# Ledger of designs, part 34: miniprotein binders against q9h3h3

Target 1, 235 residues: q9h3h3
Amino acid sequence: EDGFTAEHLAAEAMAADMDPWLVFDARTTPATELDAWLAKYPPSQVTRYGDPGSPNSEPVGWIAVYGQGYSPNSGDVQGLQAAWEALQTSGRPITPGTLRQLAITHHVLSGKWLMHLAPGFKLDHAWAGIARAVVEGQLQVAKVSPRAKEGGRQVICVYTDDFTDRLGVLEADSAIRAAGIKCLLTYKPDVYTYLGIYRANRWHLCPTLYESRFQLGGSARGSRVLDRANNVELT

## First folded at step 3 (miniprotein)

Design P8
Fold by ESMFold2-Fast, scan of step 3:
Structure P8 (fold): chain B 235 residues (1-235), chain A 84 residues (1-84)
Amino acid sequence: as target 1 above (235 residues)
Amino acid sequence: SPEEIRKEIEELLKKAEELLKEAEKLFKEGDPEKAKELLEEVLKLLEEAIRLAEKLGNEELLERAEYLILRAEMLLRELEELLK
């Protein structure tokens, strides 16, 4: 991101994951309570470390919504990290294909569609639409970052179970668009996050696998999805 | 090249906003068919603006285009209901 190294971005991600999360869990909470929860915790107002006047007095790492059918894949993250260290010391080229193979071997397959929005009504409205789609079963799980002290954009992450399942990734994109989201989306596999592959990575890898751009042609609502690695249009 | 692309995006956004205002005016004045034609042109201009803004990596221009698309789509839904 602007001026930060991959190491700094990885450390911030780890800190957020370790701090408490605000969760609406549709597996245990009635859908009728979602609107009140969204009103209580608008992401543009929830602060990362807690502040006077915000909805939270304590740190919040993420604001998340779990769908009724959500069943997290744990994968072998420790095995992945050990294999990654071995790969780096081997002198072997580090490519998207090599990382894909590590992810498959260790069953670290989840990934996410990302959208970055400035704090404000547009962000809160987009999050509400995504959260509703999760609770209604069109999406499985999503989270949004709290507001950072220095400002800047917040990120909404919409997860899929398997980044190698192209159809599943495309179905999630369609559901996001059906929820009323029109901004640019990029898709990143969690293996890249665990291994610290961000925009400014030392291996010069593209940090995302897919891009989705909103398209309204002939009154039809939809999107154009590009496979970034192969430069191929999928929709 | 980046400066030329930025100028092109700004021109696309300006034209889209002016046509959107005209479509809103036509809708209020009772000419929904012409309003719909202008909205379809607005959406084409904004689609190109998004493509160029993404290529340029300019998030502010991308957000401006997405906001205009939202406004255009909301009006288009109302017009399509009225026209049929």
Scores: ipSAE 0.000, ipTM 0.106, lowest interface PAE 18.5, mean pLDDT 80

Design P9
Fold by ESMFold2-Fast, scan of step 3:
Structure P9 (fold): chain B 235 residues (1-235), chain A 84 residues (1-84)
Amino acid sequence: as target 1 above (235 residues)
Amino acid sequence: SPEEIRKEIEELLKKAEELLKEAEKLFKEGDPEKAKELLEEVLKLLEEAIRLAEKLGNEELLKEARMLIYEAELLLFELERLLK
């Protein structure tokens, strides 16, 4: 359930990219300032369009934490789209492997773990754990949506720089679990968004790459990760 | 006319979005069978919207329709997993 809603909200969250962001940037701000910043901007209280009674009077698109080593790469999305059209026109087989190669060639490698939580203490606690993991260097960058009007859940997005680096994706999952997160997580590469891949597509491609479920009862790893595209357990 | 086709697509997308929100609400309230019925209607509306958007050559409307299909397919996947 949470995984479905997190992916649904991620599409809305992309629309929020143009509005101002509240950012804790560990590249320029001492780690000692993080707890005060988290107390000032709990995501359950930050409103999407501003309210004098909330921490923000002006619109906020995202609340984000950048790690000390964070360096964004935009990739060549135009080249990716042109190559995708050429591949479709060629009649050659379209597989997860060929999409990986297109993404690598055009350096469109980023992706994200998505988690969906109701506004409240659990969301704020989860975000604080993720933010601390980013500042401490276990994760690279993360963002969380502000509170919509009434009744909406909020999404935390935890980015990795290379979706083809399976070990890196799994390490991010482990760090999320170590931060105390127990909800369903799904992993979406940004390349799939640009190419319009969705369930029941004509190429039979899965729209998300990975799903992570929390393990109860003493497993050392803390989660079960499934490769959704190939229906293979990774953990 | 192109303007009449555009208006028809916008009405289909609006109706699909409203039904998708209702399906999500029913899923959250524990009525997955009724949610699935609404999602089947959503997908039917979006298929027609895509057909018209392709005929019109409107990339923006085509992208909107595909985004809503993606959202509907994700909910349908969760519902099918629950109902199996």
Scores: ipSAE 0.000, ipTM 0.096, lowest interface PAE 19.1, mean pLDDT 78

Design Q1
Fold by ESMFold2-Fast, scan of step 3:
Structure Q1 (fold): chain B 235 residues (1-235), chain A 86 residues (1-86)
Amino acid sequence: as target 1 above (235 residues)
Amino acid sequence: STEELIEEVRLLVFEIKWLVLEAIRLAKEGAPLEEIEELIRRAEELLREAEELAKRAGVPPEVIEKIRRLVEEALRRVREAIERAK
């Protein structure tokens, strides 16, 4: 049967986070092994549910690279949720600034740059560039989706540990651009997702905090970055 | 909305995965058992929350069971790492 609904597709995407990940962990693996690992697991060839004709025979949820200094920290998500419920009950204004303060107070600071690319050489090349930047210390951690059975674009996620650190967010953008990526990038902090703030929310908030557009020419930064929450140009 | 609930479940599952990876790292480095057990307990708590939200979102039981099995397998590997480090 071909009865895939939007619900089933979203549930399968959720399951990807728990399926096995193919990980290059620079904390325990020498950087000299990265090129061989990238050649073994190009994201355009790694299949979501496994295939004897692909690099993997078993399901793969994500392909990831962890930097040498990477230390996962989700913060106090439960405290964040309790404070959010109290804020909604209080009648106080719900703004980007209010959410930023809640995130800071509860240390829920992580976020990610998202980019979508069609399967093929350009995706594999972009991922290799991102992975090298992670291993070399310009980025903290990144992951890329495997090829779906139905086809379609794959996503590369590049994480930063603190969405309020504009310099860190901009440095990650610069490293992504240095890897040769020219498509639109959007940055989403995890706090928005934990609080259920998505497109068309009742508070009229933009869940995308930062947006990056490639600039042609000799710009030192290579991109124009907008702070969508505060409606301010950063570059 | 269903889409928003599913995305919340995805993030909870992602947090569970990171907690499990951190627990394995701590176990390999010989960290205090109390710290590792706390990460395991938090991961189990978040798994229960993710399952409840997934059921509310109408996620198929087969997918929810798959996620549970994967988390339980990961936690088993954490416990093996603890025993190996002894």
Scores: ipSAE 0.000, ipTM 0.280, lowest interface PAE 10.9, mean pLDDT 79

Design Q10
Fold by ESMFold2-Fast, scan of step 3:
Structure Q10 (fold): chain B 235 residues (1-235), chain A 86 residues (1-86)
Amino acid sequence: as target 1 above (235 residues)
Amino acid sequence: STEELIKRVEELVKEIRELVEEAIRLAKEGAPLEEIEELIWEARFLLLRAEELAKRAGVPPEVIEKIRELVEEALERVREAIERAK
């Protein structure tokens, strides 16, 4: 049952990645055009498979903003997949430490802060804030899911280059909070996504590494961050 | 018809202006940010509709750009009003 749910989520993710994306690329497009682009493609109105009543007539997998300095590096995903199959076949324990080591060995280091919001004003406003932070250089790259046919929450993903760099992960959290975001955030390394580690996975691993909660005052700059794997507060 | 599309674009532009003016008024009065932002998102939705109809009617890109500029200027005014009302 866990396997079925994980397979379903993985299939949906692959379909979205393969379908066309709506992209604002700050490497080639002036920052002055961002507000018009955001108005044209609010994520609450862009539909997953297209609709005459929406901004898109064709399927859209993701809506993304690339920062001026964005340089994608997925690492050796093929090597990671082969090593993962070998590990599963070996009968050796699968732990957060083992996955971290596979990721480091194959240079699959990127990760993302996730926020899930219902379609509507709050989602569109949050996305606009994140997109502006990316274009202004406080964040590197972000994407948001289009509106699903069956409804449900949409997800904003804000990427960092290296999930093992805690300072970088925390700086991204601070930038998200500075953009006015107050909802719960969770951080997931892309290695978990490539290996199909979702909630209720077969190995009973926590699917996220960090959790950020908005907090007024205190030591955190607008948030409290928890390391979920080690159950330690990072402030 | 092209004339019908142009008339609809003009009606949408008028509605966009009214929504923006109401958003600025609410911002000056210190209304909740969520209420102001609902009006702005409604204006943005109507702007998208106006742009698509204008393209179908063969309206020059310069006219569409002017409409976008009005909305962007209004958003800046709303932001300023919110900051002053704090």
Scores: ipSAE 0.000, ipTM 0.081, lowest interface PAE 21.9, mean pLDDT 77

Design Q11
Fold by ESMFold2-Fast, scan of step 3:
Structure Q11 (fold): chain B 235 residues (1-235), chain A 86 residues (1-86)
Amino acid sequence: as target 1 above (235 residues)
Amino acid sequence: STEELIKRVEELVKEIRELVEEAIRLAKEGAPLEEIEYLILRAEMLLREAEELAKRAGVPPEVIEKIRELVEEALERVREAIERAK
């Protein structure tokens, strides 16, 4: 029954992408309005399917903040899917390098730093810090899941535009740390999401490329970043 | 409108989820095969409707494909539960 529970949870995640999003768009909204918006929509209180007692009476899939320079580019996902099916039917090995090649060829380059936190003050405080960093220009875009009916951890996703740009990925990590975030972070390229590479996958691929742990020491980075595929320390 | 079509797709996906859950529960409890097959048929019909409406609403093909895969995998679990109950 546990396998069906996993499929059921994945279907819930797909539904979230189709439900309305609560968005603070810094491209069209003054930064001075952010604090009021954050107070109105704390992620620990925004409910997934709406509740008269919460900030929303209607379903909310995601709560998002778009930076002033945000320009969405999903690449050629259709071409990526076709190439992926061809690769699976071929005799060629499926590796992180092969997936990276497919992503580059089809310009599906975005990725995200993920953090999972329980509903409550710490989640709301972390989200507020991330949202301010986005509006101030240190990060490009971020989103956080609403509170599920059954409870459970919520996820904050902080996006970068190119997962192959290691410096850009590391600078996003640095900006997250500068915003006061101290929890474990993992980085996942969106190509893995489109191709269905999750924790348990048939190819035994690590579902994340990088891992970041908070480091005390007065360093500007504030963290240690590991390349998980190569088991190499980057910072 | 596009927003209305998306809402209908969401409703259909939720209904499919409930039908599959019910079918798996019944299969594990040894319910008559005819009742379980009826639920599978309903889920398959609703999936086809959801896919068509999602395409008309402009939902990204990747999202439609993922919904299809999840439903097909769930239906396979119903078939496996039936097989194990024999």
Scores: ipSAE 0.000, ipTM 0.126, lowest interface PAE 17.8, mean pLDDT 78

Design Q12
Fold by ESMFold2-Fast, scan of step 3:
Structure Q12 (fold): chain B 235 residues (1-235), chain A 86 residues (1-86)
Amino acid sequence: as target 1 above (235 residues)
Amino acid sequence: STEELIKRVEELVKEIRELVEEAIRLAKEGAPLEEIERLIMEAEYLLFEARLLAERAGVPPEVIEKIRELVEEALERVREAIERAK
């Protein structure tokens, strides 16, 4: 009856970030090499710790594609952590608004659209579509988790620079849909990840800010986006 | 009351499941796309309402998250059935 705790999920995320990444970097690698790289490292077959039969003999934390204009900026994560400890001690309510204030103050603004897919052809196909959109300049950067030992779904993360820039978040959603992605998407600011706000968090906060649902029907494109924190339709 | 809110959430969850199952059935039978879309949109709306009530009642989002996943899986299954029927 084991479950995932917020502490366990945070520890897993830190371990993955610290382990080696498989990266296609469009800033230094010709776009013509992408298809061969995708064929060599399908996420359904790349294992977290280099299990037998995988294309990797060493641990892999993430499989990532960096766009031509990618410029990482994590902000002041140390200052964020100190402020978070102070907030927890202060007795002030811990809400989406309070976390947003901490993120802005410490310039921890990046966030990501998340999609969870079972290992297999559909995952690999979705990742290939996202990777091509990144290399073609429609998205900035993306990563996908390797296959875990106990199975379960893998996650594709598509990043934006600023979760408070609603238009930028919606533009990324549109680009994901244009790449052929039809599954449910949820948007999570990196501040929530750094602070361990997951599904089972002790403050009972919704672990994501936005939700995107594909419009079902024919050749129609687009999606309906919900602001989960305020329960307001955006599109 | 909190107890009445929780009961309403449980009723909405039951309705969502029934709508999703009906949408899958209609998709497999090649029913009009507009009819299938209407059922799915209704299920999504009820899920939205269930989340609002669950938050008000102090219910952890885990219960609602599992139903959201069920709706997500059903949307994928319905889309596949529609494409296969063409």
Scores: ipSAE 0.000, ipTM 0.104, lowest interface PAE 21.2, mean pLDDT 75

Design Q2
Fold by OpenDDE base, second read of step 4:
Structure Q2 (fold): chain B 235 residues (1-235), chain A 86 residues (1-86)
Amino acid sequence: as target 1 above (235 residues)
Amino acid sequence: STEELIREVELLVWEIRFLVLRAIELAKEGAPLEEIEELIRRAEELLREAEELAKRAGVPPEVIEKIRRLVEEALRRVREAIERAK
């Protein structure tokens, strides 16, 4: 990867966050309309810039589904940032434990399971399964990236309210597996993104806390979840 | 080192993204305009710093310009969202 990939990705992600979202909100829209909405906006066909012949004529940053229990809460993001700047200036060691404590102190606790899939039927089917799980209340909120011109992999993000709640993180993994998803999942706290902690950061911190691998005939959950920080299986 | 400078540029761009996301959230919450404007001002300062470090690190001018354009467009959209919320 080009040495400048991270700043490009950050800038592109920021642009996507500012473009219109295609949202199904279960709080205001009847669940009976979900199938028609999924058919209208399959993520493999929705294009990032509204290409001719796509379901969208305008740019789309994300496609999202909000559950009945979804409440956006970002916590004390300003306090988090100030504390992070002070910590960097102090020259104190920065560890995963330090970041966890900062997140807890400032109530910036959201995290997400991530899956990367090629555009096509498998992606659309996976997204439909996730969207149903959100509308049915098994998951709170999810989003998927639109199709890029280059035809690269699209990402589905499934959120949890608290990355420090191990049981809640595991329950979301189980719900994703129950929706028929068999690919590799990685779990990342949002606080790591907010603080600019990505792959190959200067502190050598891994932004992935958990990894889930599908297992046939294994545990009742159908997956093995690895704690990446401790290199311990949780299931 | 050049590698260290690149890492600093990367971190600054992520920090700018963080400020922009926070500005969007504050706008949605109906926060005072002055608070959102302070975040925008800080993001613009960090962008200037990132550009200077990127030049020192030997980042191609076209890459720096792309980053600038995307950040400035995001900040413009935040300002427009604030105006619509008045």
Scores: ipSAE 0.176, ipTM 0.646, lowest interface PAE 1.6, mean pLDDT 85
Fold by ESMFold2-Fast, scan of step 3:
Structure Q2 (fold): chain B 235 residues (1-235), chain A 86 residues (1-86)
Amino acid sequence: as target 1 above (235 residues)
Amino acid sequence: STEELIREVELLVWEIRFLVLRAIELAKEGAPLEEIEELIRRAEELLREAEELAKRAGVPPEVIEKIRRLVEEALRRVREAIERAK
């Protein structure tokens, strides 16, 4: 059932967050080392649970690049949890607006642009472009999933500090497009991830807030961005 | 009802996930071991509740086992992180 699918996804996400990450941290590592690191750990070859035939023998939850100015802020996640429990037991409608309000109240504001790509050259090339943009300062932080299934798509997540900051969300979109990315992008606030809002959630919420489609020549920004929650075009 | 039991299992699994993530954050911040262990204890208690409710709701044993395995593995990694920080 839909509920169990969502719970399976939540359990898998929890495991990935807890397993070791392969990190290029530009705050402590010279930018000149990035190309060698990318060559050593292409996401199409790094396996989720380790394999002697891959770059890793041990489990890897995520492959990440931290920008020079990256400063993590998770907000009041404990307060968010208590408020979420209260909301669910209250019988009140659970909507994008009520979740936005909970996130703002508890300062759980980060979010991410998502792109899903099949394992292979295009994934590795896209990740390399994103990683370089992070190290060069156009993006703050990004991560990509390791390979879990043959042929299954992997996800690149590009984070912004505040999903309610429309300008910041759009600036990240522009930087992703400038890195040569042309596929569909969707934006998900981390509050949705913390609360287990995935594709088949029991509240029938759209699991993403924004959508970006590449547009050549017609848009001043190079892409069309839609606010899905409010049904408003941002560009 | 079966639907109500399933909803309760979903809430418990979500809370377990959140408690484990909180325990990891506290371990990274060097919080008192007693506080981290309390979160682990609560997560384990909720897992037992979730398993019981899931069985009553008719959830397949394979699904329950998968959830239990992921939670227990995550808790083991939290404990390892605590020990490493000593």
Scores: ipSAE 0.000, ipTM 0.311, lowest interface PAE 11.8, mean pLDDT 79

Design Q3
Fold by ESMFold2-Fast, scan of step 3:
Structure Q3 (fold): chain B 235 residues (1-235), chain A 86 residues (1-86)
Amino acid sequence: as target 1 above (235 residues)
Amino acid sequence: STEELIEEVEYLVLRIEMLVREAIELAKEGAPLEEIEELIRRAEELLREAEELAKRAGVPPEVIEKIRRLVEEALRRVREAIERAK
């Protein structure tokens, strides 16, 4: 209704991926440099299209941190997209199970925990916690969006390598919580992103597989994780 | 702590907002009634949990009632969207 369509979201995501990224790469950079890098590039101050008054004068698509053991594997995205086009043309029902099988067949298995926060100190503090967890080896890789021209919330994405590995997804949630993050988290497989499937879509698919809520009470702090697809509490 | 209880209430309210928005989108797209009603049921469960935690956190009754009214009004909009889609 606002003009926020799947096509517009896909175009914005593609533009961000194609624009330069600000990266702290723990595979090639000493961990001792992280605090200075975080101070130089707080996500609440880095602008999407550049501003002489901000840390960047040129466009920035993403601010990212790569762990020492990070080895990206996007799978066969081209094969996935071709199979998706064929499926849409076939007239066969499109279901979560169908997408899951396409993802497995083409090895497009990565996924991410998402958190949306307003620009400001809380966002910058949350990102610093996540970045430290990545550099310390508790998480593999993460990125955060720069401040958009129109304003609004920014997103932190914390990736896992296999969305079908429930234990791995839950371990990432635990590491995020251990880093001091208390906000609502949602988990989305990258297969939905590669196919341009967002919250509002023609096939009535929910791209969110899990939700994580901070748990209160008790000496050991943790989270309650809901499996959205099966409507079952996992923790 | 009081801050932790307030954070939990905020998380529950955000989850309710997400469920309501998803239910409205599904209703507009003509999704099965059973799927939409399950989202409504979950939102109502989370509202009850949020109200109980808000009382424990010392949130004024007027504020708790305002949250309740906003959620109930949002759920009415979901039901209206369902009726329009028929």
Scores: ipSAE 0.000, ipTM 0.099, lowest interface PAE 21.1, mean pLDDT 78

Design Q4
Fold by ESMFold2-Fast, scan of step 3:
Structure Q4 (fold): chain B 235 residues (1-235), chain A 86 residues (1-86)
Amino acid sequence: as target 1 above (235 residues)
Amino acid sequence: STEELIKEVRMLVYEIELLVFEAIRLAKEGAPLEEIEELIRRAEELLREAEELAKRAGVPPEVIEKIRRLVEEALRRVREAIERAK
């Protein structure tokens, strides 16, 4: 029945970003309406291209929740791409440090914690927790992918406004953990998305800056966060 | 501008996805083969346009190749749906 096999690729990301989104916008919608909205649009049941048996009859690219203070800022993506082309032709080494400098120069600073979960009650429960944290102000904005045409995990993206602000990145991780989420999290700056840096890229860059693992067994133990670029534990 | 070109590429990829979705739906419902083949032909034309615009926008060659492979896989599934309907 399913159209094609889902992959974590730039083409899928581009198509999803351009398709209609189901949005709960806390800037214009009372928080009291969130529980009804979450019940109406559980991500395990919302289909990518719509069908009569799902909550949506039309295509949905993303299901998103915007916080009360959310103000989107993509920076100078055009200038970033021109500088990236110049860097590639310059012969200079392409490293996490040089990409960080390009991102800062062009103010392309946003990034996201990524969480992959199978369709079902665990995904819907995790998303509901994240959505409540956004509406309550512990997180700024989040989105979750709809169910793919074929079987596969769905992704929850929890955004921060500045990937160079380690404290902000770590605060978002803490808020995600406080929502009861125990799975592996990885953090990716949006600059990597704009420049096409994915798994198995030709520059051999790690596609994520941080990893967060829930630490089990102790009453005083939280998540362990690793800086992948520098191989340093931040906990 | 580069941003406008990337937006155009995204819109073309979106149109290709809609054509593939419609083609699969029609194949499942037993629609005329000629109607389904017209949707496939249009999707292939839009893919060529998307590839050219992506190259002009500075999208890395590996990303353009991934877009091409995703569309080809989707079209393969349309053809499989046609075969299963007979």
Scores: ipSAE 0.000, ipTM 0.116, lowest interface PAE 18.8, mean pLDDT 78

Design Q5
Fold by ESMFold2-Fast, scan of step 3:
Structure Q5 (fold): chain B 235 residues (1-235), chain A 86 residues (1-86)
Amino acid sequence: as target 1 above (235 residues)
Amino acid sequence: STEELIKRVEELVKEIRELVEEAIRLAKEGAPLEEIEELIRRAEELLREAEELAKRAGVPPEVIRLIEFLVKWALLEVERAIERAK
């Protein structure tokens, strides 16, 4: 039963990827235009499927900001998927280590910090902070989901180039905290997303590698980061 | 032309999504199985057309996989509705 839930979540995620994105691309657009763009497209008001009363009349899958140095590299996703099918057919154990090796072999290394917030001022303010950090060069790229037709929390995704680079992952966490973000953050490698592995999966794999909690006055970096797989504090 | 093929695939994907979403909604509401089955049959026909045209147009496999997942999900919801009706 959980497998069919994972397939449905994967289908919804791919639908968002296929629909048009609203993008502020700092590689081609001056940073001075960011504030006006953020005011025009607050994520709490941008609707998933369009509405005459919202900033968009057409469907929007994601609202994204690309940093000046952003160079997308999704790796060999097709090779990853073929290897995943072969692994399942082989009867070999499916473990976090096996997926890590598949990701490395096929260069599918990106990952993301996730934060979930209810539609409203706090979401829009958090997104503005993240977007400015991206445009100013403290983060590489980020996106936020539009408001769903049925409601619910929206997600901000802040990407890093390599989920195996712990220092890079931790530096992104620090930049997110420096932007004023105080909510719970979780980190997920994109390899899990491409393979359709979500919270409820038949392999009982935890797709979350790291968890970050805000710490008032206790840490120089403003947060405690936990390695979820090994249950070890990194900060 | 490639542009015409891509446009046709986009139109088919939109129609498949609408049919599948309607089939899932009807299944959850306990609508007549014949109506749900007809929507799924139509979605499956359009899916086969979309897969062939997408392959010819060089559309990424991820797009095709999304459509397949949506159709599979609708079939699962119909099966669940049938079991509840027994």
Scores: ipSAE 0.000, ipTM 0.203, lowest interface PAE 14.5, mean pLDDT 78

